# Ledger of designs, part 8: VHH binders against Protein FAM237B (FAM237B)

Target 1, 88 residues: Protein FAM237B (FAM237B), of Homo sapiens (Human) (a0a1b0gvd1)
Amino acid sequence: DFEFQKGVLASISPGITKDIDLQCWKACSLTLIDLKELKIEHNVDAFWNFMLFLQKSQRPGHYNVFLNIAQDFWDMYVDCLLSRSHGM

## First folded at step 20 (VHH)

Design w4 (from u5 with T106E)
Fold by ESMFold2, look of step 21:
Structure w4 (fold): chain B 88 residues (1-88), chain A 121 residues (1-121)
Amino acid sequence: as target 1 above (88 residues)
Amino acid sequence: AVQLQASGGGFVQPGGSLRLSCAASGFTFDDYWMGWFRQAPGKEREFVSYISYSGSNKYYEDSVKGRFTISRDNSKNTVYLQMNSLRAEDTATYYCAADRMEWPGEYTDYWGQGTQVTVSS
Protein backbone atom coordinates (compact mmCIF):
# COMPACT_ATOMS: atom_id res chain seq x y z
CA ASP B 1 0.00 0.00 0.00
CA PHE B 2 1.45 3.30 -1.25
CA GLU B 3 0.00 5.34 1.65
CA PHE B 4 1.71 3.00 4.17
CA GLN B 5 4.98 3.21 2.23
CA LYS B 6 4.79 7.03 2.28
CA GLY B 7 4.36 6.75 6.03
CA VAL B 8 7.65 4.86 6.19
CA LEU B 9 9.35 7.75 4.38
CA ALA B 10 8.01 10.14 7.00
CA SER B 11 9.79 8.08 9.68
CA ILE B 12 13.12 8.54 7.85
CA SER B 13 13.16 12.28 8.53
CA PRO B 14 11.05 14.31 11.00
CA GLY B 15 10.54 16.97 8.32
CA ILE B 16 9.19 14.76 5.57
CA THR B 17 5.51 14.81 4.64
CA LYS B 18 3.57 12.82 2.05
CA ASP B 19 3.38 15.99 -0.09
CA ILE B 20 7.19 15.92 -0.56
CA ASP B 21 6.66 12.90 -2.82
CA LEU B 22 4.62 15.04 -5.24
CA GLN B 23 7.22 17.85 -5.22
CA CYS B 24 9.98 15.53 -6.43
CA TRP B 25 7.61 14.01 -9.01
CA LYS B 26 6.74 17.45 -10.40
CA ALA B 27 10.31 18.76 -10.28
CA CYS B 28 11.83 15.75 -12.04
CA SER B 29 9.11 15.66 -14.70
CA LEU B 30 9.53 19.35 -15.53
CA THR B 31 13.33 19.19 -15.39
CA LEU B 32 13.41 16.34 -17.90
CA ILE B 33 11.22 18.30 -20.33
CA ASP B 34 13.96 20.95 -20.27
CA LEU B 35 17.00 18.63 -20.22
CA LYS B 36 15.77 16.48 -23.09
CA GLU B 37 14.36 19.53 -24.94
CA LEU B 38 11.04 17.77 -25.42
CA LYS B 39 8.59 19.52 -27.76
CA ILE B 40 5.63 19.37 -25.40
CA GLU B 41 3.83 21.67 -23.00
CA HIS B 42 5.81 22.37 -19.86
CA ASN B 43 3.65 20.54 -17.32
CA VAL B 44 3.65 17.20 -15.53
CA ASP B 45 0.60 15.73 -17.28
CA ALA B 46 2.06 16.53 -20.69
CA PHE B 47 5.29 14.77 -19.74
CA TRP B 48 3.53 11.55 -18.73
CA ASN B 49 1.18 11.60 -21.72
CA PHE B 50 4.29 11.88 -23.91
CA MET B 51 5.92 8.96 -22.05
CA LEU B 52 2.80 6.85 -22.58
CA PHE B 53 2.78 7.78 -26.29
CA LEU B 54 6.41 6.67 -26.69
CA GLN B 55 5.68 3.44 -24.84
CA LYS B 56 2.65 2.55 -26.99
CA SER B 57 4.31 3.59 -30.27
CA GLN B 58 5.16 0.75 -32.62
CA ARG B 59 8.35 2.50 -33.75
CA PRO B 60 11.50 1.00 -32.15
CA GLY B 61 13.23 4.38 -31.92
CA HIS B 62 10.39 5.72 -29.77
CA TYR B 63 10.72 2.83 -27.34
CA ASN B 64 14.46 3.44 -26.97
CA VAL B 65 13.75 7.11 -26.18
CA PHE B 66 11.12 6.01 -23.66
CA LEU B 67 13.60 3.72 -21.89
CA ASN B 68 16.27 6.44 -21.75
CA ILE B 69 13.95 9.07 -20.28
CA ALA B 70 12.37 6.61 -17.84
CA GLN B 71 15.77 5.61 -16.44
CA ASP B 72 16.83 9.25 -16.06
CA PHE B 73 13.54 10.11 -14.35
CA TRP B 74 13.81 7.21 -11.91
CA ASP B 75 17.39 8.11 -10.92
CA MET B 76 16.55 11.79 -10.42
CA TYR B 77 13.31 11.09 -8.54
CA VAL B 78 14.83 8.65 -6.06
CA ASP B 79 17.77 10.99 -5.40
CA CYS B 80 15.39 13.94 -4.95
CA LEU B 81 13.07 12.05 -2.61
CA LEU B 82 15.82 10.72 -0.35
CA SER B 83 17.74 14.01 -0.31
CA ARG B 84 14.64 15.93 0.81
CA SER B 85 13.77 13.16 3.31
CA HIS B 86 17.21 13.49 4.95
CA GLY B 87 17.29 17.26 5.00
CA MET B 88 20.21 17.38 2.58
CA ALA A 1 12.22 -14.98 -0.92
CA VAL A 2 13.64 -11.65 0.17
CA GLN A 3 15.85 -11.83 3.26
CA LEU A 4 17.58 -9.05 5.19
CA GLN A 5 19.45 -10.50 8.14
CA ALA A 6 20.98 -8.09 10.63
CA SER A 7 23.70 -9.23 13.03
CA GLY A 8 26.55 -7.93 15.19
CA GLY A 9 24.52 -6.53 18.08
CA GLY A 10 25.38 -7.08 21.71
CA PHE A 11 26.07 -5.56 25.13
CA VAL A 12 28.72 -2.83 25.35
CA GLN A 13 29.85 -0.24 27.84
CA PRO A 14 29.35 3.46 27.09
CA GLY A 15 32.12 4.66 24.79
CA GLY A 16 32.44 1.23 23.19
CA SER A 17 32.09 0.16 19.59
CA LEU A 18 30.05 -2.36 17.59
CA ARG A 19 29.83 -3.19 13.90
CA LEU A 20 26.44 -4.27 12.55
CA SER A 21 26.06 -6.26 9.34
CA CYS A 22 23.00 -6.87 7.17
CA ALA A 23 23.20 -9.65 4.59
CA ALA A 24 20.69 -9.38 1.75
CA SER A 25 19.30 -11.91 -0.71
CA GLY A 26 16.35 -12.35 -3.07
CA PHE A 27 16.61 -9.01 -4.92
CA THR A 28 19.15 -7.05 -7.02
CA PHE A 29 21.12 -5.50 -4.15
CA ASP A 30 23.01 -3.03 -6.38
CA ASP A 31 19.77 -1.24 -7.32
CA TYR A 32 18.70 -0.43 -3.76
CA TRP A 33 19.48 2.27 -1.26
CA MET A 34 20.24 0.55 2.04
CA GLY A 35 19.54 1.93 5.48
CA TRP A 36 19.53 1.40 9.20
CA PHE A 37 16.70 2.23 11.57
CA ARG A 38 16.30 1.66 15.30
CA GLN A 39 13.47 1.19 17.76
CA ALA A 40 13.63 1.38 21.55
CA PRO A 41 10.82 -0.27 23.55
CA GLY A 42 7.69 1.89 23.56
CA LYS A 43 9.09 4.25 20.95
CA GLU A 44 8.50 4.71 17.25
CA ARG A 45 11.07 3.37 14.79
CA GLU A 46 13.53 6.11 13.82
CA PHE A 47 16.00 6.73 11.01
CA VAL A 48 19.70 6.16 11.70
CA SER A 49 21.55 6.07 8.37
CA TYR A 50 21.15 5.58 4.62
CA ILE A 51 23.60 4.79 1.80
CA SER A 52 23.12 5.14 -1.96
CA TYR A 53 23.33 2.32 -4.54
CA SER A 54 27.09 2.73 -5.13
CA GLY A 55 27.96 3.95 -1.65
CA SER A 56 28.81 7.46 -2.88
CA ASN A 57 26.15 9.23 -0.79
CA LYS A 58 25.74 8.67 2.94
CA TYR A 59 23.16 10.18 5.31
CA TYR A 60 22.99 10.23 9.11
CA GLU A 61 20.52 11.23 11.81
CA ASP A 62 21.91 14.22 13.71
CA SER A 63 22.66 12.45 17.00
CA VAL A 64 24.84 9.77 15.37
CA LYS A 65 26.75 11.96 12.90
CA GLY A 66 30.49 11.66 13.50
CA ARG A 67 30.06 8.49 15.59
CA PHE A 68 28.45 6.06 13.13
CA THR A 69 29.67 5.14 9.65
CA ILE A 70 27.56 3.32 7.07
CA SER A 71 29.19 1.34 4.26
CA ARG A 72 28.29 -1.36 1.76
CA ASP A 73 29.97 -4.17 -0.15
CA ASN A 74 27.94 -4.89 -3.27
CA SER A 75 30.03 -7.99 -4.04
CA LYS A 76 28.79 -9.53 -0.76
CA ASN A 77 25.26 -8.04 -0.82
CA THR A 78 25.94 -6.59 2.62
CA VAL A 79 25.52 -3.23 4.34
CA TYR A 80 27.39 -2.31 7.53
CA LEU A 81 27.03 0.16 10.39
CA GLN A 82 30.21 0.94 12.35
CA MET A 83 29.03 2.36 15.69
CA ASN A 84 31.66 4.20 17.76
CA SER A 85 31.44 6.21 20.99
CA LEU A 86 28.23 4.42 21.96
CA ARG A 87 25.90 5.98 24.50
CA ALA A 88 23.05 4.67 26.62
CA GLU A 89 20.55 6.44 24.32
CA ASP A 90 21.78 4.29 21.40
CA THR A 91 20.19 1.24 23.07
CA ALA A 92 17.62 -0.16 20.62
CA THR A 93 16.79 -2.92 18.19
CA TYR A 94 18.51 -2.04 14.91
CA TYR A 95 16.85 -2.92 11.60
CA CYS A 96 18.16 -2.75 8.08
CA ALA A 97 15.99 -1.68 5.15
CA ALA A 98 16.22 -1.68 1.36
CA ASP A 99 14.44 0.97 -0.68
CA ARG A 100 13.74 1.41 -4.38
CA MET A 101 11.29 3.59 -6.27
CA GLU A 102 10.30 1.64 -9.35
CA TRP A 103 9.05 3.22 -12.54
CA PRO A 104 6.31 4.43 -12.83
CA GLY A 105 6.18 5.77 -9.27
CA GLU A 106 5.98 2.44 -7.41
CA TYR A 107 7.77 2.24 -4.05
CA THR A 108 9.35 -1.02 -2.90
CA ASP A 109 10.76 -1.42 0.60
CA TYR A 110 12.03 -4.47 2.45
CA TRP A 111 12.67 -4.74 6.19
CA GLY A 112 14.93 -7.17 7.99
CA GLN A 113 14.80 -8.81 11.38
CA GLY A 114 16.42 -6.67 14.05
CA THR A 115 19.62 -7.07 16.10
CA GLN A 116 19.70 -5.82 19.70
CA VAL A 117 22.21 -3.20 20.80
CA THR A 118 22.41 -2.55 24.55
CA VAL A 119 24.69 0.13 25.96
CA SER A 120 24.94 0.08 29.73
CA SER A 121 27.41 0.11 32.51
Scores: ipSAE 0.000, ipTM 0.124, lowest interface PAE 12.7, mean pLDDT 75
Fold by OpenDDE, look of step 21:
Structure w4 (fold): chain B 88 residues (1-88), chain A 121 residues (1-121)
Amino acid sequence: as target 1 above (88 residues)
Amino acid sequence: AVQLQASGGGFVQPGGSLRLSCAASGFTFDDYWMGWFRQAPGKEREFVSYISYSGSNKYYEDSVKGRFTISRDNSKNTVYLQMNSLRAEDTATYYCAADRMEWPGEYTDYWGQGTQVTVSS
């Protein structure tokens, strides 16, 4: 559910209101599971459910981690879009 | 029994440095993120830093970025916090924590006793 996933990221990225490139979105989500050493199921839904968990958690530090991962996601996603555009 | 033994706190002048250590036992150390938190009198306990399982990923609160460095030695079951360029506002009791970041699995955490850090001229 991309609308759900966009909702998770909406608070930190105004660009999320635009149409999502499905391939870049999925690739970046999965890549970050590995890069961030996340102990979750290796799929896009699990990644964003975990992101929501961090975002809504009352545990100190979880939101900071959320912001960090979210920023990395956005940077990676933008790079993916640019790369795809140049390769087309 | 789970134990998190923190040490390295003390009194320093502004601009000084301290290195905190936290020795862990009673749980599988490399299955947990390790973190440092701090609490000043009359304030809520706040996040300072997290480090992932292997140490490949580190997280910091904005006020300590560039000054504090978290690290871990899994062979010693120890997490460290190198604190440089200390400021008066860094004065607090510092706490070590273990944080099991699994989803949708069971979330668990452990807290150690605090070590006092006082930065004053």
Scores: ipSAE 0.812, ipTM 0.920, lowest interface PAE 0.6, mean pLDDT 93

Design w5 (from u5 with R100T)
Fold by ESMFold2, look of step 20:
Structure w5 (fold): chain B 88 residues (1-88), chain A 121 residues (1-121)
Amino acid sequence: as target 1 above (88 residues)
Amino acid sequence: AVQLQASGGGFVQPGGSLRLSCAASGFTFDDYWMGWFRQAPGKEREFVSYISYSGSNKYYEDSVKGRFTISRDNSKNTVYLQMNSLRAEDTATYYCAADTMEWPGTYTDYWGQGTQVTVSS
């Protein structure tokens, strides 16, 4: 659920959801599963369900982890968008 | 039985350093994120730091960034917190915790006994 996924990040950065590039979104999500050593299924939905879990968790520290992974996602996503842009 | 025992606390002056250790037993240490938390009298327990399974990913509360360093040695089932440039506001009981950090599936956490850190002029 792409709208669900956008909702998770909108709580941190409302501007991130404007012009979503689905290919960059998928690639960055899957890459972070590996980079952050997440023990979840290797698919986009699993990544964002885990992110929502961290965001809404009552356990101290989970929100800090959420914020840090979300920032890494944003940085990677923007770089992906830039690499796919075309000049005139 | 699961045991998490924090040690290495003490009395230090502002600007001083301490190194906390937390020895773990009774569970597969490598399958858990390890964390440090602290609680001062009359205050809520707060997050200090987390470290991922292998130690490749480390997380810090903003107030301790640049001053505290978390590390782990999976061969010794031990997590550490190096605390430098200590301030009076760091005075608290420090606890270590283990967290499977997984969803969906089994979510398990363990909390240890604390060690007192007192920073006073």
Scores: ipSAE 0.668, ipTM 0.856, lowest interface PAE 1.1, mean pLDDT 86
Fold by OpenDDE, look of step 21:
Structure w5 (fold): chain B 88 residues (1-88), chain A 121 residues (1-121)
Amino acid sequence: as target 1 above (88 residues)
Amino acid sequence: AVQLQASGGGFVQPGGSLRLSCAASGFTFDDYWMGWFRQAPGKEREFVSYISYSGSNKYYEDSVKGRFTISRDNSKNTVYLQMNSLRAEDTATYYCAADTMEWPGTYTDYWGQGTQVTVSS
């Protein structure tokens, strides 16, 4: 559910309400699974379910991890958009 | 039996440094994220730092960024916390923890005994 995924990130990036490039969104989600060493199923839904888990977790530190990954996601996503727009 | 044995705490003056160590046994160390937490008297236990399985990813609470460095040696089953530029507000009992960070069903699995860090003039 793409709207669900946007909802998870909306608390950090208000710009997420705009049109999303699905290719960049998916690519960045999958890349971060590996880069962040996440032991989850290697698909976009699993990534955002995990992100929601971290966001809502009552365990200290999980929210900090969420914020970090979310920031990296956004940075990667923006870079992806720019690269595609410039034909890179 | 699972053990997380922390050491390295003590008394230091503001601006000083300490290096905490946490030796783990009784579980597969590199299957866990390792973390440091702290609790000051009358306050809730708070997150300080996490380090991922291989050590490639590190996370910090904002108040310790740039001052604290988490690391791990999987060959020694040990996680470290280098604490520089210590402040009075860093005074707390520090706890080591292990978290599989697997999904679903992710929780902090093991907690060690605390080691006291006191920063005071």
Scores: ipSAE 0.844, ipTM 0.935, lowest interface PAE 0.5, mean pLDDT 93

## First folded at step 21 (VHH)

Design x3 (from w4 with Y107F)
Fold by ESMFold2, fold request of step 22:
Structure x3 (fold): chain B 88 residues (1-88), chain A 121 residues (1-121)
Amino acid sequence: as target 1 above (88 residues)
Amino acid sequence: AVQLQASGGGFVQPGGSLRLSCAASGFTFDDYWMGWFRQAPGKEREFVSYISYSGSNKYYEDSVKGRFTISRDNSKNTVYLQMNSLRAEDTATYYCAADRMEWPGEFTDYWGQGTQVTVSS
């Protein structure tokens, strides 16, 4: 499940498999459903199933969208981690 | 019936600009992502740009980023592509397309007629 989600993102950032903050992971996943106006169920599993769909799609443009959303996820996730560190 | 009418193509010199328009009818425009694609003779069709339902999210193929701008006007059911700093490699037939971008479920894509863009001296 969670390893599946990490696997999708690791395909574009091979070093991403170390220590995952589950709170940041969930928050960023759900936030992106809203920010990107995705027509999917509002839950983490749905977000990553949609990301896999985009990644594996043969339709032109879907992979570009996948890469851009994945980059936004990573940027948001890193910011979330830093915010939690600075709250110490 | 669904219609996607691309227009605004033509002949232009390198460094020039063109603005493409694609008027849509026969479907709920606001429920679709809109995209621009291009195909040169003997080449595979390639992605140029996408724009989300409201226009708040825009995506570009790397070779056009910074030169092309996608936009949409949902009140006119129209998507646009502003093409600046045109190069010879931008020569192609340009197509607009509608993509429901929905999961899970059946996705329906609509494709328009193309408009020719030729960049040459």
Scores: ipSAE 0.679, ipTM 0.871, lowest interface PAE 1.1, mean pLDDT 87
Fold by OpenDDE, fold request of step 22:
Structure x3 (fold): chain B 88 residues (1-88), chain A 121 residues (1-121)
Amino acid sequence: as target 1 above (88 residues)
Amino acid sequence: AVQLQASGGGFVQPGGSLRLSCAASGFTFDDYWMGWFRQAPGKEREFVSYISYSGSNKYYEDSVKGRFTISRDNSKNTVYLQMNSLRAEDTATYYCAADRMEWPGEFTDYWGQGTQVTVSS
């Protein structure tokens, strides 16, 4: 559910638009699974379910990890959009 | 048996430095994120830093960013916390922890005994 995923990120990026580039969104989600060394299933749903888990976790540090990954996702996503806009 | 043995704590003046070490045994070290936590008197235990399996990803509490550096040596089953520019508010008992960080499923945590860090003039 893409709307669910947007909801998870909305907590750190209130400016997230309704019209999201699905290709960039998917690519960035999958890339971060590897870059962040996440032991989860390698798919977009698993990534955002894990992000939700971290966000709601009561364990100290999990929210910090969430924020870090979420910020990296946003930066990567924006870069992806810009690259596609230039035909790259 | 799982063991996490922390060391390196002590008494330092503000602006000083300490290096904490945590030696792990009894589990597959590189299958876990390693973390440092601290608990000051009258406060809850708080997150300080995490480091991912290979050491490629590091996470910090905002108050320690730029001052603390976490690292690990998987060949030695050891995680470190270099603490520079120490402040009085860094005074706490510091704990080393291992976190499986695998999802879905139950996270497996291992905790060691604390090492006291006291920053005072």
Scores: ipSAE 0.844, ipTM 0.933, lowest interface PAE 0.5, mean pLDDT 93
Fold by ESMFold2, fold request of step 22:
Structure x3 (fold): chain B 88 residues (1-88), chain A 121 residues (1-121)
Amino acid sequence: as target 1 above (88 residues)
Amino acid sequence: AVQLQASGGGFVQPGGSLRLSCAASGFTFDDYWMGWFRQAPGKEREFVSYISYSGSNKYYEDSVKGRFTISRDNSKNTVYLQMNSLRAEDTATYYCAADRMEWPGEFTDYWGQGTQVTVSS
């Protein structure tokens, strides 16, 4: 359900879904469940379903949390890509 | 039996500081994200800040970043908002709220009684 996951993030930055590294994507998704103390199942699909929930919620503040976690995801993802390119 | 009471509001001049407190009871405080929200007369209630279960993750509306700091003390069932460099636009009634922040899960949304903050020369 990777296309759904990309769709959630692309709603903020449409150009970011090209040439996705699936290993970095999975690792960053699972890591954020722990770092952000999310009370969800520990799998990638659960993370992105939770992100969609925050994005679409009418509860004040959920969208702010969504944007901040999405930014942290992107920063971690880029760092992961850079780490995989070093020494290759 | 759920109670959330915000306190610590008052009158301050621009550039001044206030510290708000919100005492909670009637639920397991540690299982909830806590938030601060504000409502000016004639406006919809808006988000100010959130803090995660342990306090390790904090979130702020852009207009208050760098001026406001949220914190919590789980041993006292209390969440705080330190407000520095206050501006006239910060004038509002401030509310605290509890949010289970679970998915999938039971929707739970507790709101407290507010405290007035007035920033004027």
Scores: ipSAE 0.697, ipTM 0.875, lowest interface PAE 1.0, mean pLDDT 87
Fold by OpenDDE, fold request of step 22:
Structure x3 (fold): chain B 88 residues (1-88), chain A 121 residues (1-121)
Amino acid sequence: as target 1 above (88 residues)
Amino acid sequence: AVQLQASGGGFVQPGGSLRLSCAASGFTFDDYWMGWFRQAPGKEREFVSYISYSGSNKYYEDSVKGRFTISRDNSKNTVYLQMNSLRAEDTATYYCAADRMEWPGEFTDYWGQGTQVTVSS
């Protein structure tokens, strides 16, 4: 559910309203699972469920981790769009 | 039994440096993210830094970025916090913690006893 996933990211990028490039979105999600050493199932849904978990966690530091990963995702996603000659 | 033993705290002047260490035992060290937290008198415990399983990923609270560096040595079951350019507002009791950071599953974490850091002229 990409609408759900966009909802999670909207907390740091409220302007995310355009259509998602599915290829870039999926690739970046999966890449970050590996790069960030996340112990989750290796699929897009698991990544964003984990992101939601961090976002809503009451444990100090989890939100900071969420923000960091979310920012890296956005940067990576934008770079992917640019490399594919997509407009902003 | 799980143990997190922090050390390295002390008194320093503003601009000074300290290096905290936390020795872990009683659990599989490299299965956990390690973190540092701090609590000043009258304030809530706040996040300072996290480091991932292998040490490849590091996270910091904004106020300590560029001044503090977290690291770990999995062969020694130890996590470190190098604190440079210390400020008065860094004065707090610093705590070491382990976070499983696995999903899905039960939330599991461990906390150690604190070490006092006092920055004063």
Scores: ipSAE 0.842, ipTM 0.932, lowest interface PAE 0.5, mean pLDDT 93
Fold by OpenDDE, look of step 21:
Structure x3 (fold): chain B 88 residues (1-88), chain A 121 residues (1-121)
Amino acid sequence: as target 1 above (88 residues)
Amino acid sequence: AVQLQASGGGFVQPGGSLRLSCAASGFTFDDYWMGWFRQAPGKEREFVSYISYSGSNKYYEDSVKGRFTISRDNSKNTVYLQMNSLRAEDTATYYCAADRMEWPGEFTDYWGQGTQVTVSS
């Protein structure tokens, strides 16, 4: 559910209201699971469920982790969009 | 029994440095993220830093970025916090914590005893 996933990221990026490039979105989500050493199922839904958990958690530090991963996601996603545009 | 033993706290002047250590036992150390937290009198315990399982990923609260460095040695079951350019507002009791960070499922965490850091001229 991309609307759900966009909702998770909307708090940090107003650009998320734009149409999502599905391939970049999926690729970046999966890549970050590995890069961030996340112990979750290796799929896009698991990544964003985990992100939501961190975002809503009352545990100190979880929101900071959320922000960090979310920022990296956005940067990676934007780079993906740019690279795809140049390759077209 | 799970133990997290923190050390390295003390009294320093502003601009000084301290290095905290936290020795862990009683659990599989490299299965947990390790973190540092701090609590000043009359304030809530706040996040300072996290480090991932292998040490490849580090997280910091904004107020300590560029001054504090978290690291870990999994062969020694120890997490460290190098604190440079210390400020008066860094004065707090510092706590070491282990956080499993697995999803889905229950997040398990362990907390150690605090070590006092006092920054004062």
Scores: ipSAE 0.818, ipTM 0.921, lowest interface PAE 0.6, mean pLDDT 93
Fold by ESMFold2, fold request of step 22:
Structure x3 (fold): chain B 88 residues (1-88), chain A 121 residues (1-121)
Amino acid sequence: as target 1 above (88 residues)
Amino acid sequence: AVQLQASGGGFVQPGGSLRLSCAASGFTFDDYWMGWFRQAPGKEREFVSYISYSGSNKYYEDSVKGRFTISRDNSKNTVYLQMNSLRAEDTATYYCAADRMEWPGEFTDYWGQGTQVTVSS
């Protein structure tokens, strides 16, 4: 669910969720499942549920992984928005 | 029986380098992320680095980024930590750990015995 997904990312960048491009959001989420070798179902909801798991985990290091993947997502998402705004 | 055997600790001067190794047995090494953690006396255990199943994704605590490099050799069931530009603040017992990094599912973790790293003049 998209509002849940926005909530997870907003916890580290509150302004990011104002005007969301769903195509970019989905593409970047699915790409990161592959790129990061995540052991989860290959869908957008699974990606963000995993992100919440990392964020809330008590195991040392999980929060660091969460922050790094979230930053990569943001960087990819912004690049996707810029590409779409140029009419590609 | 599961074993994680950390080695390579020792005494080094500030600015020096050290290489830690952790050999694993008794589980399917390729199915786990591997991590390094450290604990100085009287302090909380601190995350140092993680490496994904294939070694293609690596993560570092901010204070070691650019100085430490994690790697793994799945054919030898071994994870490594190359530590460069060592500082007094890096003095700690270093531990390796295995983490399935799987969700949803049961959480299965293995921890090695520590190896001492002492950075002093």
Scores: ipSAE 0.672, ipTM 0.870, lowest interface PAE 1.1, mean pLDDT 87

